# VHH binders against UPF0159 protein Ta1429: the designs that were tried, part 3

Target 1, 206 residues: UPF0159 protein Ta1429, of Thermoplasma acidophilum (q9hib2r271to476)
Amino acid sequence: EKVRLIKYSNEREEMQKVLALLMYPFAEDASGIISRIKAMELSEASAILERIRDLRKNRRMKVGRPFEAVNYVFEVTTNYGAFRDLQRHRFLSIVRKPLTVSYGFDVPPIIAKMPDLSEEYAEAMKDAERVYRIIKERYGAWIAQYAVPFAYRYPVVFTTNLAEATYFIELRSTPQAHFDLRDIAIRMYNEIKSVHPSLAGIIKFV

## First folded at step 14 (VHH)

Design w1 (from t3 with Q33R)
Fold by ESMFold2, look of step 16:
Structure w1 (fold): chain B 206 residues (1-206), chain A 122 residues (1-122)
Amino acid sequence: as target 1 above (206 residues)
Amino acid sequence: QVQLVESGGALVQPGGSLRLSCAASGFTFSDYRMRWYRQAPGKEREWVAAISYEGGSTAYEDSVKGRFTISRDDARNTVYLQMNSLKPEDTAVYYCAKEGDYVWGSYEFDSWGQGTQVTVSS
């Protein structure tokens, strides 16, 4: 799968954490907040989140630190070229693997639409795979990485939170974003919606 | 153990309607969120819709919102996907999924059925 959400928690529990942090600055004490949050119906909690969503006028308005309390682990498999752009976003913690030919390669959309060029592109990728395997056999996998073209896929696991994810998704889901990052952003958004439909409403500018 | 059996897939004309069913067994159906996914030829499997247990909130992928409706009947252990205004782009194998068990503060991966084919053509 290109984007997998591999760890998330119960949405009601996550909403309770966020609401407690949102209400704390305006409360007399923390114990009163906890009681109110525990008594709150899901529909009331969702309505409060919709109010927060409505206050955001544009993508530059961050969702606020209380949403950092909601954590996710994603696995993303995309070409190494796209990964280099992704790693420039230092707010996402990442764990990487060595480059290899085992995950296949991507064909850029402009090349994919030209059958003869697409075939020549695939042959070039197969040539690189052959060189990789020769180098790996003789000199080991570390050195063989240098034969892997950027088009080959590169799986990474990263941890993030809802505030950071919202920023990344809203930045990279625009039509002007690089095609690879836009696809990743939209898929991350849909993964969050599928498990946290109420909290996903905070991701407004998709 | 867990069994999910999709049915109702068919060939339909563009603009038509179709209702998919997913019969569930081997678990306490009312305790779990249920989801629909689809996979078109040569494409990645993608999420379509989700419904919380006990008739909670629903969510939809943007391209199907307003056209598709997910629902559940806990008495019959069945989840449904009502698909209206079908388009050729909706052609795919549709999979029913059960959200995994919540253990150690995290969910295990979903369990899937074998899928039902929906084809929108003419």
Scores: ipSAE 0.238, ipTM 0.706, lowest interface PAE 5.3, mean pLDDT 86
Fold by ESMFold2 at other seeds, look of step 14:
Structure w1 (fold): chain B 206 residues (1-206), chain A 122 residues (1-122)
Amino acid sequence: as target 1 above (206 residues)
Amino acid sequence: QVQLVESGGALVQPGGSLRLSCAASGFTFSDYRMRWYRQAPGKEREWVAAISYEGGSTAYEDSVKGRFTISRDDARNTVYLQMNSLKPEDTAVYYCAKEGDYVWGSYEFDSWGQGTQVTVSS
């Protein structure tokens, strides 16, 4: 899968946490806020989040820091170019590893339509795998990664929070964004929506 | 042992309707969010709809919103996907998924069915 949401928490619990953090600066008693939030109907909590969403007139109006309390872990498997562009977004905590031949390679669509070329392409990829294995044995995985063609897939795991995810998604989901990043952004949005539909409402400009 | 069995996939004309079912067993159905996904030929599997266990709240991917309706029958351990105004773009294998167990503040991975084929063609 190109984008997989591998860790998330219960939406009601996350909504309660965000609402408590939003309300705390205006409270006389922190325990009173927690009690009120726990007693709150889900529909009332969702309505408060919708009002916060409505205050954002455009994507330059960032979401508040309380939304940093909602955390996600994603795995993204994509070509090397998209991975390099993802790394440029410092709000994502990315766990890196060396490139390898272990995750297979993509066959470009134009080549995939031509069986003879697909076979020759695959043979070239296997030649690169052979060279990779020789270099890895002699010089280690970090040096061997230089022999990995860009066609090989590169899975990366990263952590983020809803505030940072909102910023990334809204920035890169526009039609003007590069296709690879736009596709990743839209897929991240749908992953969040599939598990946190109420909280996903804060992601307005997708 | 979790089991999810999808049914109801068929060949339909554009503009037609179809109702998918997912029979669930091996867990307390009423405690879990359920989801539908689909995978078109040559494409990645994509989320379609979700229904919560609390109050039956629903969510939909934008292209199906207003056309598809997810529902659940907790007495029969079944989740449904009513698909109206079907388009050729809806052609895919449709999968039912059970949200994983919630432990230590996080969900384990989903459990998946085998899928049912929906084809929208003239």
Scores: ipSAE 0.406, ipTM 0.796, lowest interface PAE 3.3, mean pLDDT 86

Design w6 (from t3 with W104Y)
Fold by ESMFold2, look of step 16:
Formats: sequence, structure tokens, C-alpha cells
Structure w6 (fold): chain B 206 residues (1-206), chain A 122 residues (1-122)
Amino acid sequence: as target 1 above (206 residues)
Amino acid sequence: QVQLVESGGALVQPGGSLRLSCAASGFTFSDYQMRWYRQAPGKEREWVAAISYEGGSTAYEDSVKGRFTISRDDARNTVYLQMNSLKPEDTAVYYCAKEGDYVYGSYEFDSWGQGTQVTVSS
């Protein structure tokens, strides 16, 4: 799986938390808001989220800080070049494995269309794999990772929240984004929708 | 024990419609979100649609939005997928899934049915 959502929380509880934070500035006190949110039917909570979605007229209108309370952990398997671009987005944290040859490599589209270059490219990747395995046997995986070309894929784990994920997804799902980042953004969007169908409605400009 | 039984898969012409059903047992149906996934030959399984608890929202993968509708009948412990304007690209085995249990800040794996085959071809 190229993008896997490995940690998220119960949607009803997350919706209640977000709604409480959204309503607090306009409430008499916190206990009144908590009581109202706990008594709220799911359909009413969903309707409020839909209204907030409707108020976002363009992607420059951020989703607001209450959505930072909804957290996710993703595992993304992609080539190192795409990973460097992913790092430029301010996520909460990134946990890395050492680079390996175990996840295969990407072939640039222009090379893929040229059979002779494709064969040379594949042979170069096989040579790198052989060197990696020699170094790993002698010096271990952390040192061996220096022999891994950028075209090889590897998994990376990062944390984010719904506000940051919305920004990333809306920015990188556009046709102007290069394919690797756009694909990651769309897959993250689908993962969030699959587990948080109500909250995912805030992600509007995909 | 959780049981999910999909039905309604068939061979249909492009532009046609199908309604898939998933009969659920072995858990309190109303307490869980339900999902549909599909897997085309040689492809990884992909998410299609999700439905939250009664009164909650639905969500769809973009290629099916506007054509597919997920719904649930809590009285009959059944989730449905109405598929309209079917395309050859929709050919796949369709699986319903029960949201896993939420324990200690993490979800356990979803429970899956055996799937039902949908084929869209002339």
C-alpha cells in the first residue's frame, strides 16, 4: 500500500472535540458547551460540519485551529525524491527507516518509453542492489543505505492533523503538482474519507 | 463472530445499474461505520465508499462520486451500494467491511466479507 493510515481516533469523539472547540468562543461557559455537544445527535453534528465546509469559499480560507485537534499517523511508501518534497511541508513529525532495496524502484516515464535505456536503468539498479547487500552484510543496514539510489522506494511514517492534512491535500491534489505528491495527496484524502466520512467533508478543494 | 455476506454482483452492460447488499451479523451493527472496497484483477484493493453511523455522513472515492450511493438499514443489519452509470473500469470484486473495534487509542483491523463479483462488459 503506497499510503496507509495507521492511526486515527473514533470519529464521533473527534467530531465532539472539534465542535466543542469551535463553539467555545461563543459560549457562556465550557460546561454548557460540553453538555450540548454530548446531547447532540450525529446528524446535527454533521450538519454543522457541512455548514463550515460551505463557508470556505476558496482554499485560502483555512479550516481553523480546532481541526488541529484531530490527529493522524500515515505510512507512505515512495521514492526518496518525493519524500524530500514531502518533508518541505510542515508536518508534526517524521520517523524514518534506513533506505533499503526491498521495496523496488521507480522508473522515470521518459526512460520507460526507451527500451534500451530502460534495460540500462534496470541493470544500474541491480548493480546498486548488489553493492547494498555486500555493505549491509559487512557493516549493517544504516551504513548500507548510502548505496541506495534515490529511485528506490521506502516507507516513512509521519504524523499530521486534519488542519495540516487539509492544507497539504488541497495544495498538492491540483494538476499542477508533480505526479508523486499529487498521488500521495489523493490517497491520503481517500484514507481520511474512509474512516472519517463526516470530518473529511472539511477537505473541499480537491 | 462477525459475518459479512455480500450479494448482488452480476454481469452488466456499460451504463447499467446494480445494487449490492451486505448482510451483517455477530456485532451491534449500529455502533460501527461500514465501508465498501473493490479489487480489480491484478490491482490492489481500493476504498470506494464509507457510511458513518445513522444520521452521519457518507464519503466516496472521486471516480464513483455521483454514480454510487452507500446506504444502511440498521433495522435489517444491512449496508447497500447502489451503482449507477457503470463503466468497464468498475469491474472488480466488491467487499463490504465493518470498521474494526477501537481499543486503547487504536483501531483493530476491519472485518471483511468474501466479496461479490461485478463485471461491466458488452
Scores: ipSAE 0.406, ipTM 0.791, lowest interface PAE 3.0, mean pLDDT 85
Fold by ESMFold2 at other seeds, look of step 14:
Structure w6 (fold): chain B 206 residues (1-206), chain A 122 residues (1-122)
Amino acid sequence: as target 1 above (206 residues)
Amino acid sequence: QVQLVESGGALVQPGGSLRLSCAASGFTFSDYQMRWYRQAPGKEREWVAAISYEGGSTAYEDSVKGRFTISRDDARNTVYLQMNSLKPEDTAVYYCAKEGDYVYGSYEFDSWGQGTQVTVSS
């Protein structure tokens, strides 16, 4: 699977946390605001989130620090070229393994449309796999990664928060974004929507 | 134990409508978000729609947004999927799922019935 949402928390809990941080500047103390938030109807909480979404006029208007409190762990299986572009974003932590041939490779769309070139491309990838396996047997996977073309995929695990995820998704889901990153952004958006339908509403510019 | 039973799937013409139901038991229904997934032959399961707790929001996969509506009836422990303007691409087995289970390195719902088959053809 190209994008997996590995870890998230209960949405009611996350909404309460965000709302408490949003409302704290207007409260006399923290315990009072927590009690009020716990008593709040979910429809009222959702309406507040919709108002915040509506106030954002463009992608450069960030959602704000309270949304940094909502955390996610994603696993993304993608080619190394796309991974380098992912690194340009300020995700909180990134864990990766040496490059490998075990997850298959991507064929660029322009090559996929040309049968003869697509076959030559696949043969080059097959050659690289043979070299990789020889080197891995003798020197291990770490050294063998030098034989892995950038088109091969591998999993990367990273943590992020809803504020950063919103920025990434809104930036990279546009038609102008690089194909690989756009696909990752849209898949991340769908993962967040599937588990946090109310909070996902803050992601406006998709 | 948790049970989720989908129903309402049928054969329908393109442009038609169907309403799927998912009857839930074995847990406090109002405490959980509910979701619909679908799986076409030879393809991976894909998320379709989600609904938060009563009074919360809904979310949809882009290809169904505006055509499908998820709803819930907490008094009847039932989640629904109203499907309008059906297309051949909507042909799949539809599954409902309950929030909250984590098994074998992924978040998955703790019960999957046989699902209900939706077929759109002319």
Scores: ipSAE 0.365, ipTM 0.741, lowest interface PAE 3.3, mean pLDDT 84

## First folded at step 16 (VHH; from w1 with W104K)

Design x5
Fold by ESMFold2, look of step 17:
Structure x5 (fold): chain B 206 residues (1-206), chain A 122 residues (1-122)
Amino acid sequence: as target 1 above (206 residues)
Amino acid sequence: QVQLVESGGALVQPGGSLRLSCAASGFTFSDYRMRWYRQAPGKEREWVAAISYEGGSTAYEDSVKGRFTISRDDARNTVYLQMNSLKPEDTAVYYCAKEGDYVKGSYEFDSWGQGTQVTVSS
């Protein structure tokens, strides 16, 4: 899968954490906040989040630090060229695997439109794979990494939170974003929405 | 042993409607969120809709919102997907899924049904 959400927690529990942090600056007593939040119906919590969503006028308005309390682990399998651009986003925590030819390669959209060029591109990728295997056999996997073209995919694990994810998704889901990054952003959005539909509402500018 | 059996898939004209159902057994159905996914030819499986066990709240992928409705009948251990205003791009195998068990603060992966084929074609 190109984007997999591999760790998330119960939405009610996550919403309670966010609400506690949102309400704390206005409270005289932290203990009273916790009691009120534990008694709160899910519909009440969702309504508060919708009002916060409504106050955001554009993607430059950050969702605030309370949303950092909601954590996710994603695995993204993408080409190295797209991954290099993804690393420019400073709010994501990233762990990667060594480059290899085992996950296949991507064909850029401009090449995919041209059947003859697509075939030539695939032949070049096969040649690179052959060179990789020769180098790996003779000199080992670490050296062979340098023979892997940018078009090959590999899995990367991100540890992130809802505030960082919102910023990334809203920034990279615009039509002007490179297709690979836009696709990753939209897939991350749908993964969050599928498990945390109420919290996902804060991601407004998709 | 978790079992999920989808049914109701068919060939339908564009603009038509279908109702999918998913019969569930082997777990306490009322305790779990249920989801529908689909996989079109040559594409990766994608999420379509979800329904909560508590309060029955629903969520939808943007392209189906307003056209598809997920619902559940806890007495019959069945989840439904009502699909209206069907388009050729809705052609896919549709899978019912049970959210995994919540163990030590994290969810296990979903359990899946066998799928039912929906084809939208003139």
Scores: ipSAE 0.508, ipTM 0.828, lowest interface PAE 2.3, mean pLDDT 86
Fold by ESMFold2 at other seeds, look of step 16:
Structure x5 (fold): chain B 206 residues (1-206), chain A 122 residues (1-122)
Amino acid sequence: as target 1 above (206 residues)
Amino acid sequence: QVQLVESGGALVQPGGSLRLSCAASGFTFSDYRMRWYRQAPGKEREWVAAISYEGGSTAYEDSVKGRFTISRDDARNTVYLQMNSLKPEDTAVYYCAKEGDYVKGSYEFDSWGQGTQVTVSS
């Protein structure tokens, strides 16, 4: 799978944490606010989050630090070019696997539209796979990584939080973003929405 | 043993409607979020819709929002997907999924059905 959400927590619990942190500066005591929030109906908690969403008039208005309390782990299988761009985001912690030819390669959309060029591209990728396997057998996987073209995919696991994810998704889902990163951003958004539909509402500018 | 059985898939013309059903057994149905996914030939499996166990709140992937409706009947242990205004790009195998168990602050992976084929073509 290109984007896989592999760790998330219960939405009600995450919403309660976010609301407690949002309200804490205005509360006399943390214990009292936590008790009030735990007693809150899910519909009321969702309505408060919707009001917070409404306060964001544009993507330059960041979500607040309380949303950093909601954590996710993603596995993304993508080409090296997209990985380098993803890695440049200082808000995402990244752990990667070694480069390999085992996960296949991506064909850029413009090349895919040209049958003769697409065929030549695929043959070049097959040649690179052959070279990789020869180098791996003779010199090991670490050295063989350098024979892997940037179009090949590899999985990376990264941790993030809802505040960082919102920033990344809203930045990279725009039509101006690189096609691979836009696709990853939209898929991450849908993964979050599929498990945290109320909290995903804070991701407004997709 | 968790079991999810999808049904209702068919061949339909563009603009048509279908209702998918997913019969669930082997777990306390009312305690779990349910989701629909789809997979077109040669493509990755994609999330379509989700429905919560608390209050029945719903969420949809943007391309189906307004056209598809997810619902659940806890008395019949069944989740539904009403699909209206179907388009050729909706052609896929549709899968029902049960959210995994919540263990020590994290969810285990979903359980999946075997899918039902929806084909939208003239």
Scores: ipSAE 0.491, ipTM 0.825, lowest interface PAE 2.6, mean pLDDT 87

## First folded at step 17 (VHH; from x5 with R33K A50T)

Design y5
Fold by ESMFold2, look of step 19:
Structure y5 (fold): chain B 206 residues (1-206), chain A 122 residues (1-122)
Amino acid sequence: as target 1 above (206 residues)
Amino acid sequence: QVQLVESGGALVQPGGSLRLSCAASGFTFSDYKMRWYRQAPGKEREWVATISYEGGSTAYEDSVKGRFTISRDDARNTVYLQMNSLKPEDTAVYYCAKEGDYVKGSYEFDSWGQGTQVTVSS
């Protein structure tokens, strides 16, 4: 699966944390605001988040630091080119496995449309796989990585927060974004929406 | 023992409407988010819509937003998917899903129904 949301927390609890941080500057004391937020109905909390969403008029208006309190763990399986671009984003943690031939490779659509070139491409990938397996057997996976073409896929696990996820998704979901990153961004957005429908509302410019 | 039974799938012409139902039992229905997924032939199963607890939010995959409406009737333990302006691309088996339990800071996997077939063609 190309994008997996591995870990997320209870949405009501996450919403309470965000609201507490948003409202703290306007409160008489911290314990008073926490008590009011815990007493708040889910529909009321959702309505406040909706109003905050509405105040963002464009993607350059960041969602604010309180949304850093909501954390996610994703696993993304993609080719090395997309991984290199993914690394340029400021995620909390990025952990990758060694490059490998075990997850298959991508065939660009342009190449797939040309039968003779498509066959040459697949043969080259198979040759690289053979070399990789020989090196891995003799010298291990870390050294064998040198034989893995960029077209091969591999998994990456990273932790992010809702503020950074919003930035990444809104930046990379545009038609101008690299096609691999755009697809990853849209899939991450759908994963967040599927589990956190209220909080996902802050991700506006997709 | 969680049970989810979808119904309402049918053959429909493009532009038509359908209402899917999902009868739920074996859990406290009002305590859980409910989801719809779909799977077309040769494709991955994809998320369609989520509805949260009573008074909570809904969310939709972009291609169905404005055409599909998820709703719930907690008194009848039923989730609905109203599907309007149906397109051939909506042809799929539609699955109802119950959000897993939240145990020790982690969600268990969703529970799934058997699915109902929706076909949109002339």
Scores: ipSAE 0.618, ipTM 0.865, lowest interface PAE 1.6, mean pLDDT 87
Fold by ESMFold2 at other seeds, look of step 17:
Structure y5 (fold): chain B 206 residues (1-206), chain A 122 residues (1-122)
Amino acid sequence: as target 1 above (206 residues)
Amino acid sequence: QVQLVESGGALVQPGGSLRLSCAASGFTFSDYKMRWYRQAPGKEREWVATISYEGGSTAYEDSVKGRFTISRDDARNTVYLQMNSLKPEDTAVYYCAKEGDYVKGSYEFDSWGQGTQVTVSS
């Protein structure tokens, strides 16, 4: 799987946390807020989130710190070039496996459209794989990483929250974004929508 | 014993419409989110739509948004997928899925139906 959502929480509970944090600055008493939120029907909670979504007029309007309370863990399998760009975002607990040839490689779109060049590219990648295996057998996987071209994929696990995920998705889903990051952003968006349809509504500019 | 039975798949022309149904049994239907997935030949299974509990929200994969509508009838334990403006790329086996149980802060995997074939061709 290129993008897999491996950890998320109960949506009703997450919605209650977000609403409590959103309402606290405007309330006279915290205990009254918690009581009101716990008594709230799902339709009322969803309607409040929809009104908050409506206040965002463009992607540069951040969703607000209360949405940092909603956490996700993703596993993304992508090439090293795209991983470098992922590291520029404020994801937490970024953990990756060593570079290896085991997950296959990506072919750039412009090369993929040229059958003869695509074949030569694949041949070069297979040669790099052969060298990797020789080095790994003799010197171990750590040293063998130097033989892995950047086009090879590897899995990365990271933690993010809904506020940062919204920022990343809206920034990188635009037509101007690098094709690898755009694809990752759209897949992350679909993963969040599939499990948190109410909360995902805050992700507006895709 | 969770059972999900999809029906309504057919051969239709481009631009046509279909309504898929999923009859559910073996669990308290109103307590769970329901999802539709699809799998085209040679492709991975992909999420299509989710509907939350009554009073909650729906969400759609971008390529079907505005064309497909997920709905539920809790009295009949049934989930529907209304598919309009069908395109050849919508050709797939469509699966109904029940949200997994939330156990110890994590979700179990969805439960699946057997699928129903939708083919969009002239």
Scores: ipSAE 0.614, ipTM 0.861, lowest interface PAE 1.5, mean pLDDT 87

